# VH-VL binders against o66814: the designs that were tried, part 32

Target 1, 203 residues: o66814
Amino acid sequence: SDYLLRAESLFSQLKDANAKEETPYLYGKVKGYYEAIKLYAVEYKEDRIKTLFTLMSKNTKKAVRGAYTEREPLTELITFEPRVYFEEYCDGIMDECFYEKHYEKEKFIELVDYFSLKRRVEFLRNHEGKYCAPFDFGMAEALFNAVSLELMQEKPDEKVLIALREKLEPILVMAEEKLRYAMKKELPCYRNRLSEHIGYWKP
Key: E = the ipSAE of ESMFold2; O = the ipSAE of ESMFold2 at other seeds; V2 = 0.75 times the mean of E and O plus 0.25 times the DockQ between their complexes.

## First folded at step 14 (VH-VL; framework fv_patecibart)

Design D6 (at its last look DockQ between E and O 0.89; V2 from the best seeds 0.71)
Fold by ESMFold2, look of step 14:
Structure D6 (fold): chain C 203 residues (1-203), chain A 123 residues (1-123), chain B 107 residues (1-107)
Amino acid sequence: as target 1 above (203 residues)
Amino acid sequence: QVTLKESGPTLVKPTQTLTLTCTFSGFSLSTFGVGVAWIRQPPGKALEWLADIYWDDDEDYYPALKNRLTITKDTSKNQVVLTMTNMDPVDTATYYCARMEGYYDSQGPFDYWGQGTLVTVSS
Amino acid sequence: EIVLTQSPDFQSVTPKEKVTITCRASQSIGTYIHWYQQKPDQYPKLLIKYASESISGVPSRFSGSGSGTDFTLTINSLEAEDAATYYCQQSYSWPYTFGQGTKVEIK
């Protein structure tokens, strides 16, 4: 299969439905998955590309349907939940043992500052990021999902994790700045919590 | 071996509610990318997609029929159920369930079909 | 919603001859077209996906081509078992739709 040709078809579907304007959160999410796929293509990791493309394709379907029906729900958030374990250390001279707490894949978690990323994405998700910064939030959420999926692999790729983090950070900052501004100014996107027909933040 | 089989009543009266069950084996709806759809074919006419449901709990309905259709799944029993309200003689058709295997592209074809069940709507 | 128009509605063909069936979409759909075979009183069987991709277990005499709005299913050498109705189906945009069908019979 030609991944590039398939992606171009998905973007044509989005354009035909005017998804960039009608479902900007989902449009951003599709774009974010595409950026992650391109990073994996440099490494020729076909199975990772296929997994991300499934998510990209499904969010495209949801965006097209949403544009037609004027409905745009939040979609998947994928989080890596590392196991905790304890490492025993025994002092041979004192003949005494101590336990040190560790996380599964701690090296990779620290490499991308995963827990901080998770909290920042969850904050946007729980505090009207979809309404106040839909495109940037959607894109950041997809890139965060790609980080989570990589951490779930038996042996995470450090080069890919770094590249994903570097792509994600400026987008996440932009979404956070838009939300902070909306909170400060009490814009309708932030204050309008129970409306099914809400406005999106605009620059 | 992937198989699907439709079950339910073959004769209903106008205004009654139709409930059809698709029981399948050889795959699971919890598998990443997988979906199951309902498609009908009136006698001598073309196929018409009605609804689908996916591994991620997403569900879709043909727009003109959405107020009459409900699709649900029970992943533990490998079953998908279609409910269609207010049946009319024009709804007389063979009803199929079909698998949509969407790993890689979630907009794929219907690759495995059930045998179909004819539902006749008459007084 | 995207309308698929097949041509011809019916054809009667001598064994071993080439059969060509066309499907025209009301708008561009890339290569998101799939072909099915339905024999009398049977359920549909997938023949070709994504305009031209082959399906395991389908005879090599079946092939597909096209992109955009015009698509073709070809049976290079018709066999008696190929007498059936053939449908195209698009998955480019919700809601998904089927063509009206093309019936192929043996002379």
Scores: ipSAE 0.661, ipTM 0.837, lowest interface PAE 1.8, mean pLDDT 89
Fold by ESMFold2 at other seeds, look of step 14:
Structure D6 (fold): chain C 203 residues (1-203), chain A 123 residues (1-123), chain B 107 residues (1-107)
Amino acid sequence: as target 1 above (203 residues)
Amino acid sequence: QVTLKESGPTLVKPTQTLTLTCTFSGFSLSTFGVGVAWIRQPPGKALEWLADIYWDDDEDYYPALKNRLTITKDTSKNQVVLTMTNMDPVDTATYYCARMEGYYDSQGPFDYWGQGTLVTVSS
Amino acid sequence: EIVLTQSPDFQSVTPKEKVTITCRASQSIGTYIHWYQQKPDQYPKLLIKYASESISGVPSRFSGSGSGTDFTLTINSLEAEDAATYYCQQSYSWPYTFGQGTKVEIK
């Protein structure tokens, strides 16, 4: 309803600026936030929709500006850093203590395999994912940010986490495949990253 | 309540560098979605946006003035600083800082303004 | 850069009558238009956001309408305190721009 009308305005801004072609990473990131918003909308979670929309609208501004100024920086990566604590017990007979490491929200972290997702997104971010798979990497990064934000909630929603994970996985795989192909074939996105004038050499 | 206040010199000579400080209260630039902008108004003329800076460290500048402007923030002091180089008499204006409404839609209006400070550039 | 053109530049209006100010954008901007009131020697105050959304503390006689390229600010019954210059401002696309202003005074 309301978010649909606002999203139409944002996509019109992106279309007017030709952002899909000029700033494909940021365009993908906007699209990824929109996909996350739609998952929340089926459950009518307005406060979470508003938070994600703030990020969507800000990345739209950056994409439009970037398209007109030929600049496309990496934008936010939101990571959930769970508190670590140790549970111990001491054997009264042997007077020996045993320690077990725990994380806050451990079951939700395991539900989405969060640390694996984090490593995969960080790998793309650090190894030319923006240049070799901009759209898919941008989408994946936004969906990963939505996962992190949900884990930060007092009571994470398991249905939403599963839905986000299901949406994120194929996009991550596509980004990873594109990067591997670019590395194997030494495509300009990978080969020419060190070039001072990389704008001439993009695929 | 949200308040902003501009401070800095009111008279500068041509070619000098202007430094203006916006000190605010009732909000923080660390708050999600928030930005602070500088807008100027030459006497009797329309408003012109100059630069802005956001909670996420994003900053930008009016293109024709980009090479003359620098915006910075100090979130711990609730301050935003504008520096404008090579001042000219045409830059005589009232300079305002303003908060940008950003929650839900980060492309919002300027919802709170400082009282402004008149800067005169004269030889 | 999006140009906003306001009409009229100046308007003298009898108290209690309706004031209509228009703002035309050089391209479609959806509803990403905001209106400000600036009284003599004062800073601007936000009146209307997103073409028609009300602002807390602004008298209900102020209203906005429009979408796309044509926008209107309406003061349904002009009060003496409403004598001011009114500006529209777009936040659709970088860089943000303002209209040239419309001065309203009491006849």
Scores: ipSAE 0.641, ipTM 0.828, lowest interface PAE 1.9, mean pLDDT 89
ESMFold2 (binder alone), look of step 14: mean pLDDT 92; pTM 0.940

## First folded at step 15 (VH-VL; framework fv_patecibart)

Design E1 (at its last look DockQ between E and O 0.84; V2 from the best seeds 0.72)
Fold by ESMFold2 at other seeds, look of step 15:
Formats: sequence, structure tokens, C-alpha cells
Structure E1 (fold): chain C 203 residues (1-203), chain A 123 residues (1-123), chain B 107 residues (1-107)
Amino acid sequence: as target 1 above (203 residues)
Amino acid sequence: QVTLKESGPTLVKPTQTLTLTCTFSGFSLSTFGVGVAWIRQPPGKALEWLADIYWDDDEDYYPALKNRLTITKDTSKNQVVLTMTNMDPVDTATYYCARIEGYYDSQGPFDYWGQGTLVTVSS
Amino acid sequence: EIVLTQSPDFQSVTPKEKVTITCRASQSIGNYIHWYQQKPDQYPKLLIKYASESISGVPSRFSGSGSGTDFTLTINSLEAEDAATYYCQQSYNWPYTFGQGTKVEIK
């Protein structure tokens, strides 16, 4: 509950700077971290709330500064890099051996379809998602970072992972649709990011 | 035990470039949320924030001085360096480095300070 | 830029009496105010964070209150060692700023 009062202060800072309009990617990222924090609050995960709030607070500072200085950089992308190992299977009848690739935490990776989420977020990040779908991309990126951080836990919480994925998917789809449209129509946000004040924000 | 210490020249001529080093122990800039700031205090006057740098490489500067300031870090040496160009007698001050504890809320206070170093800018 | 105005600039106080220092922000800053003590010829020391949160090792006679634009540092029962200049500092909005200071002396 303490996070609610602190979040109110952060959103007041963003409002004072007009960050929703001036730095929509970072504003979306702050909102995405807030949504993740609220999911963890349901499960009373205080340490995770504080970790995510650190990121929320830092992106707030960057959004406010960016609004006043007319710059909006990409910020952190947190990826979980699972260890891989190979399991040998030998066919005693045919006397042949094959190797099967496995990942640490494979069940949790499959639960959220992590590698697909990672590729989709990275695609947006590398193809002007910040300019063509800033709010949705920022929000999706923060929620993806929360998924990565949960997978990094020694014992990932399945209920939290499912909730994060459920929140992330529609936002990610919206960002992808906006980018696809911009690419097809060759909108300024995609073709000319040098005109950031003209082409990077879309409602 | 957290400690910070400023080092560098104590006397510079106008127009010269000042380089100050903050060496710290008891914490690391690789620690999530942590930052280091430079703050100065002209003799008999109030404190002025100059610049900061965080664990995530984010750096920021007081706007009026941005073109004169550079802050860098060397995490392996536990050092933060401030460079200030084109020094003027009005820049005479005690320069402090301080830790920012930014866990939970990265806009936290300066919780540990160095002893400060007086830099005099005089012909 | 957020301006912090402290009041009074100076006060001389009899030992064991209460000291009240105010800090007024030029806009609402929630609870993003921090208080520092700077004794003569020493570096600043954090006393109170986030308007009212205590700091380990700081005597309990120091307390803070306020929210929004008006903040107060209170020293309950002033000790001789508390003679110092006190600063408020906001971390609500870039750039971060300090108040002009309040010098407290023993009468």
C-alpha cells in the first residue's frame, strides 16, 4: 500500500512535465512497471515491488528530463538467458544416438512462451517501435522486463507469470499492429526518425 | 562502512579545467539503484547539485553548467570523476561527492558524503 | 526549477528549547524533501528523508513533517551539539535543488 502513495508522486511529476505527450515511450514504460507492481502487490511480493519501483522511478526521472530536454532514449531491456544443456537419447534397437536440447526452467519458459515474447519485443525495439507505437511499446517492454526478472528468480511464481503474460499480450499486439501499419504506409515515424517531434508519437 | 573521498587540485587558474576524483568504499556503482553525485558549496553559501551518475550509466547535469561538466565512472576502481571546464572565480567552492541510495525510489537523498575538497579559482 | 525557501534564515535558541525550521517549495513536491545538518567546518549529514522518515544513528529529537509545499524540521529539546546550518533538498524534479539554509545557534 505504501507504493500507491509513492506512485501518485511519480505520476504527478510526469503530469507536471507533460510526459505523456513529450516522452510517450518512457511514460508507457512507467505505466507498464506500475501494472507489474500491482500484480505483485496482489501476491504480497514486497521485494519484487521495490525492485520494479526502482525501475519505475528511474524511468520517471528519465521521462521528466527528456520532456524538458526534448530527447527520449530507449531504456533498459532485461532478458533472461537460460542455461542450455543436451540430453542424449539412444535407440537400443537401431543403435543410434540423438541429442535433445533443453533449457533451465523450461516449464516456466514454455508457460509464457518466453522466446516468442523476447523476439517480438526485440523486433519492436529494433524497428522503430519507440516512434510508431511509443506508449504501447514502452508499456510492453516494462511488462516483458518483469517477466524476465521473474524467470531469473530461483523459483518463478507461475501465478505471477500467467498474470504478467495476460497483461502483456494485448498491449504487445497493439504495438505490433501500429508498427505494421506504419511500415506498410511508410509513415514518418518509420521512414524519418530524425524528425522526432513530428513522427515518433501516435495515439 | 560507506566512505567517500574527493581528490584533485585545490588551486586552479581561471579558464583551466578542473578534474576531481571521488574514490569510495563500502558500496559499488554496480549495485542496483545506487548513484553518486557531485555537489558544491561556495564559501558561506548554500549547497548546489552539479551532476550525478547511476548504476545504469544514466548521467545528468545541472542545465546551466551542462556544457562545462562531464561525469564518468570506473566501477572496477570505485571511482567517479568530475571534469569542469573554463573555471571562473565564481566556481570557488568546496566540492563534495555523495552517494545516492536509489533502491525502491531512485530519486532518493544523498545519504553519505565525502569530506569535501576546497577548490579555489584565482589568478 | 523548484525553489526551496527556508524560514528563518537564522535563529538563536536557548538549550533544551524546541527548534522549528520550515521549508516551502515553489510547487507541490509530495514528500520528496530531505533534511541535512551541516555543523561548522563539516560536511553535510542526512537527518530525515522523504519528509518524515528517520535515519539510523540520528537522535530521536530530530523529526520531520509536511507534504506538498510546506515542510518542517523539528528539533525537540535543542542540545549544544545541534548548533549547525540546516538544509532542505528536493528530489521531486530535475534539477535537484537545496534551500538556502537555516543557521541555528545556541543562545
Scores: ipSAE 0.695, ipTM 0.850, lowest interface PAE 1.6, mean pLDDT 90
Fold by ESMFold2, look of step 15:
Structure E1 (fold): chain C 203 residues (1-203), chain A 123 residues (1-123), chain B 107 residues (1-107)
Amino acid sequence: as target 1 above (203 residues)
Amino acid sequence: QVTLKESGPTLVKPTQTLTLTCTFSGFSLSTFGVGVAWIRQPPGKALEWLADIYWDDDEDYYPALKNRLTITKDTSKNQVVLTMTNMDPVDTATYYCARIEGYYDSQGPFDYWGQGTLVTVSS
Amino acid sequence: EIVLTQSPDFQSVTPKEKVTITCRASQSIGNYIHWYQQKPDQYPKLLIKYASESISGVPSRFSGSGSGTDFTLTINSLEAEDAATYYCQQSYNWPYTFGQGTKVEIK
């Protein structure tokens, strides 16, 4: 309940700065962290709420400042890098041995299809998702960060992971569809961003 | 256990650049949520926030002074450095560095302060 | 820029009396206000965070209240060692600003 009052202050700051229009990627990221926090509140995971709120409040500060200074940087991407190990087993009949590749927390990785999520978020991040689908991409990135952080826990919570995935998937699809459309139609968000990185040409 | 200490010149001539170093112990700027700020206080006057820098490399400045200020960090040395250009006698003040309590809410208070260093700007 | 106006600028108070110091913000800042004590020739010390949250090692006679635009620091029973200047400070939005200070002296 304490986080609810603090979140109201953060959203007031965002509204005062017109951040939804001026810094839509960071606004989306703040919203995504808030949605993740609300999922954790159902499970009453106080330490997780505080960690996510730190990120929420910091992205709020960056969004507000960015709205007033016309600067909107990409912010954190948190990736879970599972350890890999190999398990040997031998076929007693054929007298052969095999090595199987395994990941730590493999059950949880499969539960959310983590490697697919990671690839999809990284694609948006590397291909102008911030400009072509800022709100949806920002929100998806924050929810993906919440998935990563949960997978980093000693004992990940399956209910939370499922809830995060269920909220993340439609948002991620929307961001991907917006980016694909922008690429296909050569919209300014995609076309002009490549031009802006090359200082010798302006549209 | 948490301590901060300011160091640098105590006398600076007008137009010169001031460089102050905050050396701290008992915490690290690599710690999630943590920040360090610079605050000054002219003799007999109120406190004035100048700049801060956080674990995530985010930095912020008092807008009217932004073009004169640079804040940097060296996490391995537990140091934060403030550079202030074009010093003027009105900048005479005690300069403090302080830790920002930033876990849970990154916009937290200044919970630990250095002893301060008086910087006099005089020709 | 958010302006914090403290009242009064100065108080001379008899020991054991209740001291109240107000801080008024030029806009709503939720509970993003913090209180500091600065004794003569010393660095500031955090007393209260987020309008009303206590700090370990700060005497229980110090308390804070308020939200939005109007905030109060209360010293329930003034001690001689409480003679100091008190500052409110907002962390709602940049630039982060302090009030002008309230000096409290023992009568």
Scores: ipSAE 0.671, ipTM 0.834, lowest interface PAE 1.7, mean pLDDT 89
ESMFold2 (binder alone), look of step 15: mean pLDDT 93; pTM 0.947

Design E2 (at its last look DockQ between E and O 0.92; V2 from the best seeds 0.00; counts 0 for: pae O 2.1 > 2)
Fold by ESMFold2 at other seeds, look of step 15:
Structure E2 (fold): chain C 203 residues (1-203), chain A 123 residues (1-123), chain B 107 residues (1-107)
Amino acid sequence: as target 1 above (203 residues)
Amino acid sequence: QVTLKESGPTLVKPTQTLTLTCTFSGFSLSTFGVGVAWIRQPPGKALEWLADIYWDDDEDYYPALKNRLTITKDTSKNQVVLTMTNMDPVDTATYYCARIEGYYDSQGPFDYWGQGTLVTVSS
Amino acid sequence: EIVLTQSPDFQSVTPKEKVTITCRASQSIGNYIHWYQQKPDQYPKLLIKYASESISGVPSRFSGSGSGTDFTLTINSLEAEDAATYYCQQSYSYPYTFGQGTKVEIK
């Protein structure tokens, strides 16, 4: 299809810049958006493909620029913020009222275990995931963004959400395992950043 | 209807700083995918892209001019501002602002242009 | 940076004749080429995007073709109002660049 030709051009730009080696986090993020786009293409959802491709192309530009300037910033994290509702139930016998917390789109949130995913991605983002597991973290972050964007739809597609979750989970686990290993072995990617996040002194 | 218009001084002395404002309507720079660029055209010469800024605050500059250029946006006022330092007679050109249609592909064309403003740098 | 070389620099063409303008890129750019028309003392107007995609409100006599490094803008029956300078522009990678322009005049 049309997105294949456009993606070929983006990957050519990344190859010319050696982005896989120079900006592995952003390279991983581009790959993650591409994987999400391919899941949507199975369902022939052109407008959703175009939305994700916008993010893919933007991160490609940032990766190429970063490769040439030796600079790789974190890019977008997209989170779904559901509205909260409280259900009140009053027990006439005990004359007491109780409140139960509910979320907008609760069914879909539970389907993908969204709050757990959000916490895990945010942990990697805040604790050296970019340095210790750049490719896997970038890819996981893009797939998580795709989950968030689907949850923001008026009617989220359950089949797409399941497919995204299934693609995301092993990548997220790999990023977490690499970070955990780096912490345990005190690798330079983690050790060199430790004081910035824990309050330890640095020269 | 999408419109853009450039405003600012038309005569600048060498070494002065040029500040140009692009005011637009019919779209917002907070809209997903959208960007605004500055392009100049010296008299009788080809078009030269200078800088752009997108809805996500990403900005880029022509490398040889990066140290002289600053692009900023004010989304609430529908404005994008270009500042160019240390002006020289060779910078005499018509300056345009243009919209980038970046939905689907952020590397899209300049689909709407302002009328341009001629800036003359006198010696 | 990607250099775009247009050919010819100038054409003087009788009405109703076919006009072809070429744009050659210094490297492959897929279909990330766009064409603009600039009439005297006017701002540029987008004619064709992504090598061959039409723009609403642009006369059907304008068409584009090509991919990779070689691109063509065609005006299949020149009208008097088409006297202008035409530019190709790449958006494949920064810095975005334009061709030097092709001026088309009526004989």
Scores: ipSAE 0.617, ipTM 0.823, lowest interface PAE 2.1, mean pLDDT 89
Fold by ESMFold2, look of step 15:
Structure E2 (fold): chain C 203 residues (1-203), chain A 123 residues (1-123), chain B 107 residues (1-107)
Amino acid sequence: as target 1 above (203 residues)
Amino acid sequence: QVTLKESGPTLVKPTQTLTLTCTFSGFSLSTFGVGVAWIRQPPGKALEWLADIYWDDDEDYYPALKNRLTITKDTSKNQVVLTMTNMDPVDTATYYCARIEGYYDSQGPFDYWGQGTLVTVSS
Amino acid sequence: EIVLTQSPDFQSVTPKEKVTITCRASQSIGNYIHWYQQKPDQYPKLLIKYASESISGVPSRFSGSGSGTDFTLTINSLEAEDAATYYCQQSYSYPYTFGQGTKVEIK
């Protein structure tokens, strides 16, 4: 309940700054962290709540500053980089050897389809998701960061991972559909950025 | 044990650039949530926050002074540096660096302070 | 910019008496107020965070209260070493600001 009072104050700051309209990506990111915190609160995981709240409060500060300065940069993307190793399997008949790739925490990675989630979030991040689907992309990015942080734990919690994944999927789909529509219709959010990507500017 | 100490020139001429270094121990600026701020206090006047920098390289400045201030960090040396350009006699103050207690809430208080260093700006 | 106004500017108080210092914010700031003690020629020291949360090593005679726009620092039984200037500071929104200070002396 302590985090509830603090979150109320953060949302008041965002409202005072009109962040939902001025910095919708960062606003969405704050909302995404809050949703993750609420999932952890069911399990009384204070340290994980505090870690996520640190990120929530930092993105609130950046959103308020961004509304003041008319600037909304991309913020943190947290990725879990599992160690890889190979197991050798040999065919005893023909002495042919094969190598099987394995990851640390492979069970948990598969549980949430982590590499697919990572690729989908990175695609939005690299292809104008911030401009074409700011709120949904920000929220999805925060929930993805929460998944990464859970996978980084010594012993990830399967119940939490499933809950995070279930919350994340519909939001990620919405962001992807908005971006796909913007690309197909060449909306200003996407079209206006094409010239910057191909380097037309000269001094 | 957390300690911070300010160092740099104590006398600066008008228009010169002030460079102050905060050297700290007992914590790292690479630690999640942690920040360091610069705060000044003109003689007999209230405290004034100037700038801060966090573990994630995020930096903030007091708006009226933004074009005169630069804050940087060197995590390997446990140092934060403040540069303030175009000094004026009105900038005469004691300059403090302080740790921001930013775990749980990145908008936390200044929980540990340096001793402060008086910087006098006179022609 | 959020302005913090402290009251009174100055107090002279008999030992063992209760001291009350108020801080009024120009807008609602939730509980994002922190209190500092600054003795002559010393750096400020954090006394209370988030309006009412205690700090390790700070005597229990110091307490804080309030929410929204009106906040109070209380010293329940003043000691001689409590003679200092006290500041409130908000971290609710950019830029972060301090009150003008309240000087407390022993009568």
Scores: ipSAE 0.615, ipTM 0.823, lowest interface PAE 2.1, mean pLDDT 90
ESMFold2 (binder alone), look of step 15: mean pLDDT 93; pTM 0.950

Design E3 (at its last look DockQ between E and O 0.83; V2 from the best seeds 0.72)
Fold by ESMFold2 at other seeds, look of step 15:
Structure E3 (fold): chain C 203 residues (1-203), chain A 123 residues (1-123), chain B 107 residues (1-107)
Amino acid sequence: as target 1 above (203 residues)
Amino acid sequence: QVTLKESGPTLVKPTQTLTLTCTFSGFSLSTFGVGVAWIRQPPGKALEWLADIYWDDDEDYYPALKNRLTITKDTSKNQVVLTMTNMDPVDTATYYCARIEGYYDSQGPFDYWGQGTLVTVSS
Amino acid sequence: EIVLTQSPDFQSVTPKEKVTITCRASQSIGNYIHWYQQKPDQYPKLLIKYASESISGVPSRFSGSGSGTDFTLTINSLEAEDAATYYCQQSYSLPYTFGQGTKVEIK
């Protein structure tokens, strides 16, 4: 399989740079994209594999560069922003009309509980998840990005969405537990960053 | 049809700043995976990668030159600009811009090149 | 910085003979090697990507092989138009680097 040989090369680059220790957030993100790619490979979805591999290889480059320059920035967060529409229905007995809110791809959004996932990932991202749970947060962020990208497809694959959610949930829980512990105990990863989160650049 | 073209001065005096513009067509820097690089070639010598910039705004520079180089893009104009400060006669070279084939693997080759522009640094 | 050493620096070859150009990397780079052809007074053109992947519009007489540290570009039957300088280039790690070049001439 072609993606396996390419992935071996990327992991060799990460090993050479000691990225697992030097840039654990980006290392986790690369691993998360690799897990998503393996899932798509079972279904022989070459275009989706290549899209995710582009992100995997880019984050590998950033991890290696970051390991040598001692700098590890946050990288992409991909969110699906569904279009909203309203469906009118009227109660003839009460002579009232109601508007029910609906989202495009509502079935798929509900299948993975997307808005909950988005909120949880954004919480980690905004509250020092990169510093307090770097590997798990990076991995969760990549798997969440894969969920978003699948939801952006014209026809999302339910089997893929379920599999992604199943891989994502335990990793996300672990990241959340680590962050909550760090916040409760005021560990340096959280405590030292509070004053720095007041005006620094973020895209 | 993918094309790239370099433009800028062909003669620069030592210590001056060089500004080169790469104007391209047939692709966009908004396209997922795409990048543009600057590569130079001193007369009779090997090619030397200088800097690149990608669709995701990521930038890379040759480490020994990073304090002298700035790469920027204007996606709406299909342009990438290289600025190199404190020019020296050893910087005399043909300067190329090239597209990076970054889909599937963002560490891809330079698949389309401009014709190049010779920049001579001399008094 | 990864150094790419090509061999030979220069070859003068009779038409229709096989040309072999070697590129050795100073460390393992997987298959992250690409080959370019540069004819006199012209810009480089991509011939082979990722060690052995073909490029549309490039004659089939050009092929590449190798992995790790040792890579080879082969021209199975040299044509007059193949007189050029050939470069290998790695994209494994920053900074990206080129070999010193191999000049191929027709006898």
Scores: ipSAE 0.713, ipTM 0.858, lowest interface PAE 1.4, mean pLDDT 90
Fold by ESMFold2, look of step 15:
Structure E3 (fold): chain C 203 residues (1-203), chain A 123 residues (1-123), chain B 107 residues (1-107)
Amino acid sequence: as target 1 above (203 residues)
Amino acid sequence: QVTLKESGPTLVKPTQTLTLTCTFSGFSLSTFGVGVAWIRQPPGKALEWLADIYWDDDEDYYPALKNRLTITKDTSKNQVVLTMTNMDPVDTATYYCARIEGYYDSQGPFDYWGQGTLVTVSS
Amino acid sequence: EIVLTQSPDFQSVTPKEKVTITCRASQSIGNYIHWYQQKPDQYPKLLIKYASESISGVPSRFSGSGSGTDFTLTINSLEAEDAATYYCQQSYSLPYTFGQGTKVEIK
């Protein structure tokens, strides 16, 4: 397939730069996008493949550049922000109304437990997941971005959402376990970065 | 129809700062995958890439010129601005802006170019 | 930095004949090579992307081939309007670089 040949070129670039060791967060993110693309290929979703490949190729460029410059920034986090609407229910006898809160795409949000995934990824992102579990966090973030992008579609594909969620969950758990261990043991990846975080909000 | 146009001074003195503006239409830098690059061509010489900026705010610079170059964008005005400090006669060239076709593979080609503007650095 | 070396630097070709231009990269770049045409006093125009992919609005007589380090642009039947300088360009790694150019003239 066309994306397979293009991906081989990207992985060659990553190997040439030793990105797996030098930029493990971005390397993990590239791998996560590739896993998502492969899931979409089963469903023959060409446009969705191309969107994810754009992100994969951009993160490859950033990983290669980062490996040579010894800088590895956080990259995109894509969140689906569902619109909220209210359904009116009126008691005709008392002539009073009340409202039920609903989200757009509510069925699909529930299918993948989206708000839980979002909180878990954001927790890793805000608490040194990049340093304490770079590869797993990068992969989880990319797979989460793929979930968000699918939820943004006019007609989300339930089979793809389930497959993405199933791929994402064990990776997310591994990243969370590594971070919790680092926090409990006060490992350098967590301790050494705390002052940088505090310094931005503490004048 | 995609168009790009370079504007700015055509004559600068050595040590001055050059500011060039790329104004484009038919696309937006908020469009996923899209970027804009600056490329120059000294008279009678080959093309050389200088800098680019993407929809996701990512910026890249030619390493030897990195400390002299700044690229910025104003998506609402469909503009990208290149600033180049400490101009020298060797920087005399035609300066082009070009769109980067980055959908599907963000390391894409320059698919649409401006007409170019000759900048002469004299004395 | 990746150096692209084009061959030949110049060629003069009679109309309707085949033109072949090569581009050699100093390292493997997969298919991340793109070809441009620049007529005198004009801006460059993209002809071929990713070694061999066609561009809408570009005549079918233009084609590209190759992978790795050796790439070729072919004009199967040269037309008068094809007199120009041709450049290859790599986007495999920063800094992005161009070949030195190949000037094609009509004999």
Scores: ipSAE 0.649, ipTM 0.833, lowest interface PAE 1.8, mean pLDDT 90
ESMFold2 (binder alone), look of step 15: mean pLDDT 93; pTM 0.951

